# Ledger of designs, part 39: VH-VL binders against f1miw6

Target 1, 251 residues: f1miw6
Amino acid sequence: MPHFAKPLLRNIITRNLFNSIKKKQCLQYLQTLRTLQYDGFTTVYFGETDIPESLVTGEDFSDGYYMPTPTWCVVHAGGSQGWVPWKYRMFLRDELCIKQEDNLFFEFCDVVKKAYGKCAIVVKERRRQDATRPKEGKETEAQAHVPSVVNLTSVTCCPEVAKSYGHKLLTLPSPYNYLNPLDSAWSSLKWFIINNRKEFCLQSVDGVYSYQYILFSDLISKGIERINLSKWRTITTKVRRWENYYLGKLS
Key: E = the ipSAE of ESMFold2; O = the ipSAE of ESMFold2 at other seeds; V2 = 0.75 times the mean of E and O plus 0.25 times the DockQ between their complexes.

## First folded at step 15 (VH-VL; framework fv_izeltabart)

Design w2 (at its last look DockQ between E and O 0.91; V2 from the best seeds 0.77)
Fold by ESMFold2 at other seeds, look of step 15:
Structure w2 (fold): chain C 251 residues (1-251), chain A 121 residues (1-121), chain B 111 residues (1-111)
Amino acid sequence: as target 1 above (251 residues)
Amino acid sequence: EVQLVESGGGLVKPGGSLRLSCAASGYTFTDYYMHWVRQAPGKGLEWVGEIDPSGGSTNYNEKFKSRFTISLDNSKNTLYLQMGSLRAEDTAVYYCARDYESGDYSGMDVWGQGTTVTVSS
Amino acid sequence: DIVMTQSPDSLAVSLGERATISCKASQSVLYSNKNWMNWYQQKPGQPPKLLIYAASTRESGIPARFSGSGSGTDFTLTISSLEPEDFATYYCQQYYSYPLTFGQGTKLEIK
């Protein structure tokens, strides 16, 4: 009984502390965002999504033993003004791990400055190792780490770079996924891919990666175009309803 | 003519589960958000949640999120509500509704006739 | 959650007379100079029907005798000359914040 009760009590206490920290982070994020919006900053959501090759081919690997298929990373940004007038980036995941684009965020900050003036640039909190602080020289017991699936950023977003362009970089706390309209945009892109992939499925001309790139680039470009200004206004309005909910709940 | 037809309601014991369907016709299914709204006997309207058929994104009333799941099948123009761990207070008429969302206003402009769920205890 | 409170709960009015139904939100639903709330009509055994959106704009096919007014927290639905088909329950609804919420309803009866 004591052994069972001890892990349960520790998990409950650790969860309460973690939730309290994340609630404060969310409230601070929302208050800062609203202050910046009042001060004339344009909100821009900057992020990435993964598009595995299986989404394009439609092959089901659940019943078989297959080698992992390639995954593409799409990097873009948008907000209530639509997609930023910036050419999105598309990387093969393996290539991205080897060659990070150090100047990409500089370019992005310059483009949004010219398009909108000062921006509140929102990025999702990076998922990585547990960063909970130990209490005064005593570390809490391990929380039975649940392995997390983490999409690593392909772009380094430096707050000082944003500041040099007159922007403010904000980090969206990870448990509050309703507060990122890019997630809805990515879902719409993936649904477009699923519904239109047969139209873009060509026989191989060169190596597998050459064929797949051509298919992805045309399909992605069309899918992004289908997420128009009206759609962006809709999804940002729905995010605002969640912001209002959390501001009321967490105050 | 635009039509929404719910089905799948019935009598269920507490703790049971039920899947409601809403068949849509007469319009382009992917152009409109879709809602589930319920009404307990003699009571008012309560929003359950919504889904975007053009992207699959959902928004739930947090009251229901742990027990109810909204999904759809675009090939059948059909909206679903999967309800689990049913309780007596879930007894209600369940409506599906189409919503026009412009970013500047929203309104549930077409409703189905409803399907009745009775959780008997 | 934003609570939408209607007044009265029930209202008896004679044919041809004017009916006024109030709805008060627990906080302002005004944003960008627009009121994020709607009115619905529901007859017994039938689903709700959208009457007014954005506080004051009539939905297509809704007779001119229905009008909505108010701003911020205080809203009214007015039926200028009651007809027999107008006896129903009326609901206000906000879409300013999740969850979407409805008023408790106002039942309009023949006096």
Scores: ipSAE 0.731, ipTM 0.896, lowest interface PAE 0.9, mean pLDDT 83
Fold by ESMFold2, look of step 15:
Structure w2 (fold): chain C 251 residues (1-251), chain A 121 residues (1-121), chain B 111 residues (1-111)
Amino acid sequence: as target 1 above (251 residues)
Amino acid sequence: EVQLVESGGGLVKPGGSLRLSCAASGYTFTDYYMHWVRQAPGKGLEWVGEIDPSGGSTNYNEKFKSRFTISLDNSKNTLYLQMGSLRAEDTAVYYCARDYESGDYSGMDVWGQGTTVTVSS
Amino acid sequence: DIVMTQSPDSLAVSLGERATISCKASQSVLYSNKNWMNWYQQKPGQPPKLLIYAASTRESGIPARFSGSGSGTDFTLTISSLEPEDFATYYCQQYYSYPLTFGQGTKLEIK
């Protein structure tokens, strides 16, 4: 059954090549991060999470989970020092915030500079970023001198902006989920939401999103506060154990 | 009184599945990371993985990640280990353990009595 | 994986005497001036019991005759005056890197 074996072998070889590239990227990221930490840079993880509205409203099995519901995007940052003293941001997924996105990263860089001095700002690599994505009109402006940028869904992160504040912007390779302590922080926030949403749940009266948004803000604010400095130190310490694992495995 | 009680061990044929439970009492379940650790007869201790009950985040010994799943039920203060595709080499006493992780130190300060899993034809 | 190697594999010591157990890590477990390793005691038919964390700090309720020392890769557990209840198997364990790993154990027996 040679035909069965050949396609499988080609897939294994192709996967091995991609894994080799990702291993090299991970090792380079870790070596750069450790050098910056040695040089006195404070590590700050900047990122976002999606909170579907059904998670907050408590829709059960009797309601169709296939029904469309809006998704909220929360943007924040933290590290072994706790949450950055910066007001987190919350957006609906389909909001137009292009101008806000430009200002947010400038503000963020200024805040962390004042709080911590020079920072290594870590953002998660977007999976399968494509220059031919939607909003064709926005993509037709040719600017050959424009510096490259790393994008969150809701915020653009420009390396030159970070550099202008004395920071260094780093991209975390996408397949290494254990290396991002924000993932654990987001899991704790979602856990808090699930276990406390009934205290903040109100019946629809009028202006559903503005009404629920007020309740979302209180719920999210309380959830973020519950992820205190001790929790942040724990999750960053566990990330460091993974960093040590990958440094040993990939070296 | 802090207690951890494992259950669900037994005799299983190779290729089979088994679900272990660890009932926790006497403390606030969500304050502590929980571990599974195993010990084959006459051998040393081997870490299987851990879970944060306050967020569901898990860290596995990569050796087991494809076959073992750690989960929990906070309403019952219970930790689970779902084991699949069992092999003779999985024969061991399985312990659950509580860990007071502070970010500055770690230590498995409370252990259950263990439950025995035997994988044999 | 970080290999934790204990020496000796077994040790016979008389009551009231001093016992010394060594543990060597395959790489340093020192970070931020802390040694990320523990010592456990296990009696037959019982689960392990935490003795020492952070290489040298006794867990609550552990007698003062137990002490831990060392740094980096080389660690020692010392029992200054053996009691009958101290005859057990002792394990070192690192939590510097995943996976968490234990030494192979040192069995302490009555001479």
Scores: ipSAE 0.720, ipTM 0.898, lowest interface PAE 1.1, mean pLDDT 83
ESMFold2 (binder alone), look of step 15: mean pLDDT 92; pTM 0.946

Design w3 (at its last look DockQ between E and O 0.92; V2 from the best seeds 0.79)
Fold by ESMFold2, look of step 15:
Structure w3 (fold): chain C 251 residues (1-251), chain A 121 residues (1-121), chain B 111 residues (1-111)
Amino acid sequence: as target 1 above (251 residues)
Amino acid sequence: EVQLVESGGGLVKPGGSLRLSCAASGYTFTDYYMHWVRQAPGKGLEWVGEIDPSGGSTNYNEKFKSRFTISLDNSKNTLYLQMGSLRAEDTAVYYCARDYDSGEYSGMDVWGQGTTVTVSS
Amino acid sequence: DIVMTQSPDSLAVSLGERATISCKASQSVLYSNKNWMNWYQQKPGQPPKLLIYAASTRESGIPARFSGSGSGTDFTLTISSLEPEDFATYYCQQYYSYPLTFGQGTKLEIK
């Protein structure tokens, strides 16, 4: 019988190693977070979401006509104290790369320092391409600690910038989505948009993007306001229940 | 008066599917998390999962996550439980419940009367 | 999962007397100086009814004869001067950790 690679067995072995690494990363994240909270750090979740313009306008075309719609990126932060008192950012994604705003993360770190003092700034791990494939050399733990990046088009979250303000930048492992309260906040924003877009659409139409941007910004602003302090306390408390689950399960 | 009314229960064969409904009235539907809780005959209570009507976010008992889906329709103030790949062990009364959760404390303060699901060959 | 264990499984008590029901969590449900657990009452053929939240706070409309106490892992529901409507099954429930879990129940019967 010819010797062929055993793709299924290699996939199973690779998945088991990946799962072990991700479990260790999650436990380390949770232990670090709890230590920082004990040491008086305020937890702040920093991240982004994509909102297709078609979600706001309510218009979509059939599968036979693949007309790409613009996608907006909303960047914000929050925690058990509510939204950070920082003006959220909104960027239009398109085919062209946009240049990163050099001072945005500095500005953010300064704002949260003034508002809360030292913070544990949590960002979601960016999806790593080819992370499940074996690499030449030792791959058990060294590659698992590669600095994370935020999935933002215009913002680099640099650990040294956070450190210069007395903050700690933490990476939330990607397979543990229940541990990110921003996911619930973004879901609430998108549901608000779907259910309220008629108040901000159905205008006399022309092609002026500035006009649409103003209406879109109002809708986003109202959706963010709806996620008030009480809502933030609820979703962060539910995240804590998941933290307790994973601390028990992974220990 | 705050009311929750479940419906959609019945007899199904193993491997079958069923969708339960919970009609809510007398309060602002989007202000409260909603739960599904079940109770097998002669047994205690078992939490199935919850959903946030103001965002659609769900938290499941991992025991059920692969087979059960919680959803809702805000225009009808209605909560749903889609149940698939049903087993005899899923035979129970299924309750919907409203949860006041302030982030400082919570509790399921309003319950429906329940709807009975029987899974039998 | 956090296991909530009630004791006893059943209890027979005369009208006007005191009943005490215990609930033990498999791990502490104390966080931020609060106990993240509740008590419910369920009469035959009826849904559960919230009695006590945060271990010791009565829900609106619950008579003062119901009280909750305890902390961490050990909790007690006390019913003073039992009334006919108090004969039911009682459940403790934690919301400290997912999944939310209930005790197995304690059936309170008329002696």
Scores: ipSAE 0.740, ipTM 0.902, lowest interface PAE 0.9, mean pLDDT 82
Fold by ESMFold2 at other seeds, look of step 15:
Structure w3 (fold): chain C 251 residues (1-251), chain A 121 residues (1-121), chain B 111 residues (1-111)
Amino acid sequence: as target 1 above (251 residues)
Amino acid sequence: EVQLVESGGGLVKPGGSLRLSCAASGYTFTDYYMHWVRQAPGKGLEWVGEIDPSGGSTNYNEKFKSRFTISLDNSKNTLYLQMGSLRAEDTAVYYCARDYDSGEYSGMDVWGQGTTVTVSS
Amino acid sequence: DIVMTQSPDSLAVSLGERATISCKASQSVLYSNKNWMNWYQQKPGQPPKLLIYAASTRESGIPARFSGSGSGTDFTLTISSLEPEDFATYYCQQYYSYPLTFGQGTKLEIK
């Protein structure tokens, strides 16, 4: 079928150009990170994960399937020193969410400065969007609508706030998720939830969100504690093995 | 006694599939990374990949990632290697091994006896 | 990929004599003042056995006649006084970078 081949050929050509750009971005990221580490910056990975409530309850309520279960967002940070000594945050994601804590990143920068001094704060690149744009960008003014901050979906990460504390904010290129140890930490948290959720589901028979939230928070807190300093050092060491692979491959 | 026992090896045709198992006993399964390592007849050792039983995170030798999948079942203390699109060069003894990685050092300190996969007509 | 090259490929040595096996990495495996490489022994019909980790630290239960040395790219396994059970194939292995890689092996044979 020639029709299937022609669209794939165009995608291959476009992917090849973007692949070359992303390889360059990854190499620049790694070189910058290594330079900052050499200059005494402590590396801290700041990020988030989504935990649907159904993962916690383990129940697939077919009769109540008309309404999707809510999804919680957990925000935390860590590195080879373990979790940052900063209380993780949870946010409920729904259609009516309004962002309320614009200064959360400011607080985070202050905490890591006090704990570690100057930090290289790494945040995962936001997913690319093919959304329509109201302005045609042919000249310098076309870049005015580009966000000047690096964002998590729940937290605005302003480079100028990081700089004001002596930190450097880095963006991890999206195709290279193996370079983010926080992804492994989130996987460990989710596996802990799956293996320990039955105890909390029994106590949540009441059906009120308040009781589920309290027991969910206890489950999350215990899961985070299980990811101790030794686990963080293992995870970051394995990320370094990938960093070494990509530095060799992309150079 | 700490023990790893592989199974599921056998004769398969080129292009076929096979799932290997590694049953672990005598230790806390979730405390150790688990590896698959293979050895072709009369040849050296080749690392296939690893998995963290406490989180499901995997790291593969990219040579195998398109055809091989590492998984596990914590309730059975069992590690799996799903192999697809098998070729003659995949003929080997397949070992599972545990690895205590403290973040300060690492080493495959317990190995199974291996299971033999033969890919031929 | 980091290539680990061992020499010799095969070595014949008498009981009670010293054996030395070298391993050369295609790039340094030194990081944070540690060498990220191990040595394994494999006897005929058996799986590999960890001998030495971090280039020079013996695994629990390994006799003192086994020692590892070297740093960066050049490593040596020494068996100071060969015993009958030491006739096996020896592999070096790096865990500095993915993929993890082994040397091609050195077969130690009885003279």
Scores: ipSAE 0.750, ipTM 0.905, lowest interface PAE 0.8, mean pLDDT 83
ESMFold2 (binder alone), look of step 15: mean pLDDT 92; pTM 0.947

Design w4 (at its last look DockQ between E and O 0.83; V2 from the best seeds 0.00; counts 0 for: pae E 2.2 > 2)
Fold by ESMFold2 at other seeds, look of step 15:
Structure w4 (fold): chain C 251 residues (1-251), chain A 121 residues (1-121), chain B 111 residues (1-111)
Amino acid sequence: as target 1 above (251 residues)
Amino acid sequence: EVQLVESGGGLVKPGGSLRLSCAASGYTFTDYYMHWVRQAPGKGLEWVGEIDPSGGSTNYNEKFKSRFTISLDNSKNTLYLQMGSLRAEDTAVYYCARDYEPGDYSGMDVWGQGTTVTVSS
Amino acid sequence: DIVMTQSPDSLAVSLGERATISCKASQSVLYSNKNYMNWYQQKPGQPPKLLIYAASTRESGIPARFSGSGSGTDFTLTISSLEPEDFATYYCQQYYSYPLTFGQGTKLEIK
């Protein structure tokens, strides 16, 4: 009997199993989050966004004539109280593959403890744990689950560190983008960058790279400031509407 | 003073597409979420979706997400609804509305007059 | 989706009398002691008009004869003394959960 549809059926079955696992993880996440909120934990979303250098410079590499430019990574946190009173971090992603901040999460946990007391710290789950290592083992692609490793690219987020400060660390399942208000905040930051990068341009001088970094830091600082407390309350309220939707749908 | 003006409605064949516009004036466009809401003839109100003009974030009624796209042009203070794969059931008056959002509360406090979409052979 | 069910579908009331319109949500729309629902009025050929937000707070410019009450799943719009301009269709709407949903409407008619 010929197998003419088996590879396609295998891919469909694998996707359906993966989706079912993610739905269960989402329901568990939401139930845990609501329990912590009821128990007086302040919800804080901790995450990162990529800002391609081309977004800041205005250069367009979509036509493929240049080598890929490095990506800047911004790490910050916020919630219904606004941005956490913690200095955001910026990293050049090329350096991120070599450098990581071992103690950054400790520092963050201390800051939010002092600011808010006990927190439910939410970090978005990464879909693939080692996407930079494409060897023969990746041919299966099929996974019964995606491990819930709570790490940003630049920061290791350890549950025991959070617990030592009285916090709880939660992992937001990656496919549920509506449940992360940082995604809306990052969209607003990128919108600000695109519309204001001309105003932060300096005329040419020696050390062009150093002036571009200064302009980038000032641009990011202003963009972060534009996402004020009122904006944070709006986007967290919109996320809560999605949380309520999924609690009803997945129950 | 504050005004929302829809346009782009008309007669379209089933399977066709149409783009609606909503021109906003009299307020700071980027301060308020904007909605599309529709009303079929003789029927009630149905929420289509919303968009944040200050970042482009959207929330859709999942019923429409595969066929409808909400977008903006901030330089023109204009909201768009791109509708594809239109069906007879999409025949309705389409309203744009501004969302008043002090703190946790919300309400569509300003509405346009609507633009009519008719899907028929 | 949260279903908002209004009762009655149509109501006939004389001028100067009280009208009462009910709205029931299929799930509670109460969060942190606040009710996430609104009332709108729509006259023929016109867009909806916001009357009440947060279940009981009148929008600016809305006459005092309009009042909202209730909590959780059960809500009421009351018009204490009907005027000719009050004959319209009334919608409740929740914003507790996506998608935002409206009641089917209650048409208020002259008796």
Scores: ipSAE 0.681, ipTM 0.883, lowest interface PAE 1.3, mean pLDDT 83
Fold by ESMFold2, look of step 15:
Formats: C-alpha cells, structure tokens, sequence
Structure w4 (fold): chain C 251 residues (1-251), chain A 121 residues (1-121), chain B 111 residues (1-111)
C-alpha cells in the first residue's frame, strides 16, 4: 500500500512543478514584452495555421488510398497595426521534399523593419502531446532539443537573424493560448471559410458536366481581408486584457 | 434600429438548467462582440462573459466558467447563454449587450431589456 | 480582479444642482495614455445605458451636462445641472483587465 502510493504522489508533485515552471516562463515573457513595448518596439505576432482541404470543400475526401487528408499551412503575421504588409505564404504540409527556403524569415524581418522599425517578434511555442510523426525518422528528438532556434513546422525563426535587423524574438509559452492574438485571427479566418466557401465556388451548368470549383486563393485572400485593422485592434485589446489578468494572477 | 431581445427566463429549481436567448437585429451581427451581464435583485451589475460572433471565441468571468456556456447561432443572429447547475444566487435579470469597440476602446452601447431567471424551490 | 469602488453609495441632490460621483480602481486602468473605463446610467426597471466611454468621451446622444474626468485610478462623473430624468443609479466599469468589473453603483436621489 505504501509502495503504490509513491508513484501517485510523484505524479502530483511533478504536475505542480511543471505548472510552476510554466507560470515563471509566462511572467518572464510578459515582463520582457512590456519592457520592449515601453522601449518602442512594435509587437508583431508571427505564426501559422493548418487548413485541411476538407474545411475548404466541406466534404471528406478520404478515398481508398489510405492517405491523410491534405492540409495547407498558412503563414502570416499581424498585430495592433493590422496584418503585416507581407504576402502570406501557403505550404502543402503533407508533401515530401517540400523545402522551406532559409530566406523566408530573413525576408520577413526585412519587411517588418521597413514597415515598423524595431519589432518584438512573438512566436508561439510549439508542442506535441501525442507523438504521431510518421516518416520523419531522422533524429527529430535531437533536433527538437536545439532550443536556440524557434521552429514553426514550416519556418525556422532564428533569434540572431531577428537581432541583425534590430528586432527581438520572443517565445510565447504553450499553455497560455489566450495570449496569442494570431489564434483569434486564425479562428476568424476558418469561420469565414466555413460560411463563405459556396460564394467562391465555380460551377459548370452546361448539363453534361457539373462540378464544384473552389477558388482557394481568392477565399483565403478575402478571409484575410475581412480581418481588417479594426478587428486586429479588437483582438489585440482582448489579448491585453488577458496579459493584465495573468500579470496580476501570476506575479 | 439596433435591437437586442432576450428570452428564455423563468422559474427553475436549484440544480436545474436554462437556456437564455438574445436575438440581434439592425446591424451586422459579426462585427461586434456580445456580452452577458446579470443583476441580482437590489444589487449591482456583474459581467458573465463575452463572445466574438465572427470567430466563436469566448471569455468568461471565472465565477461562471464551469456552469455557464455562451454560444451563438450564426444563421439566426442569436446569442445564447446555457446555464447549468443553477443555484439560488443565480436569481437575477440577465442582459445581453453589444460591445461598441472604436479603435482601442470598448463600451456596451446597446442593451436588451433583460430576462428574469428565478431559482427557487 | 480590478475592484471598482464608487463613492458615495447614494447621493441626494436638488434639481438644477451639480452632482459628483467618484470611482476608484484598485489598480491603474491607464494604457498608452488611454483610460479603459466607462460610465453607465440605469433607471429603475430599465437596462443600463452607456454614458461615457474612455473615461471622458460622451456616447452619442448624451447631453453635455454629463462629463467624465480623471485618470489612472481616480475618476469622476459630473452632472453639471440636474434634470428630472437624471435620477438613477450610476455605475463605473473597467475594461482594462479580465474579468470586466463594475462599481457597486451610486444611487442619485431627489433631495
């Protein structure tokens, strides 16, 4: 009975220590962010979202090939100034041999420097709770333990690249999802897609063939346009209310 | 004319459930955050929570988060408050309100007339 | 939670006189030179009505006799010359931090 109780107590203590570590990380993030904002850095949230094809089409296309549903990755950035004047990027996540050019983060840093001057570039910490990484068989564990580089699944964000443009790169701790306004922007984009995909379909009516065409690029472009400067200011104001809450709760 | 109309209030026993509705008209529903605010008899105003109709994201007063759920029906321009595990202290008039958010500011500029929830044995 | 404390809890004032209501926040609601607080009026049997947002900006249709002032933690609502329709309960409210919170209310009564 005493022996069996030790594993349970160890798990409870481990969970409490994990929460304490994440609390400290969140406080450090918020304090650093506020210092940079006071010092005149423009805050820019840089990130990605997944858009599975089934969301765009409204149907499940899992045929008899036993392949995962294709998923597009959209990369963009924004803040209280609106979307960064940088053309968003789309990548097909499930394609092998897809290469993300090392220049992408360099280009982004140059664009935001020209648009806003020095920026605090915030990237969300990426974590996977269930390791389902088929076909990545390379030394992913060792690569994931190189903490000096912040990795999106489609882009490598190097702190030294950001520094070379006068920017600062910050990582938002994973359990504090309410602190990332880009998540709200992505949610709004996905809701726009669901509610407007029929408007952006082409349909032949010649009677011999009838099928549905979805202008994927136009749908995404209109969805991003719908998230205008006013919406961005609302989103970032809501995030600031969470920042104030966590600063009061965690300090 | 912008209008908000609550409904669904009534008498319910402790432990019971109730769903309140707020029908919005006269404006573009998806452009504005929406709130639920309550007022117990003879008491002040208490914020329950908010929702973004254009993205579905919600924020709650922690006091209510485990028992109350804010949702919407996009096709009806209607906001809902699902209340569960009701207690006597939940007896109040429940208001829905639209949030006018010009730039960095926020204010509940349009309110419904309220719907009364009474939790009593 | 940011506590908004109003004073007085009630105030009796004659028609045509000036009324002053105070609201104090338990921490500053000032960010980037903007104050994140509102004033509402509520008459018996009616929903609240937005009077002032951003501490000092009158909502559309609010008479000029209503004015808001103050900054940071200390705010004041002033009604320069009371009219019969001004007898109501007044609430301040902050939107600086979650949860959004209201003051306890100040009841303005006819003397």
Amino acid sequence: as target 1 above (251 residues)
Amino acid sequence: EVQLVESGGGLVKPGGSLRLSCAASGYTFTDYYMHWVRQAPGKGLEWVGEIDPSGGSTNYNEKFKSRFTISLDNSKNTLYLQMGSLRAEDTAVYYCARDYEPGDYSGMDVWGQGTTVTVSS
Amino acid sequence: DIVMTQSPDSLAVSLGERATISCKASQSVLYSNKNYMNWYQQKPGQPPKLLIYAASTRESGIPARFSGSGSGTDFTLTISSLEPEDFATYYCQQYYSYPLTFGQGTKLEIK
Scores: ipSAE 0.561, ipTM 0.837, lowest interface PAE 2.2, mean pLDDT 82
ESMFold2 (binder alone), look of step 15: mean pLDDT 92; pTM 0.947

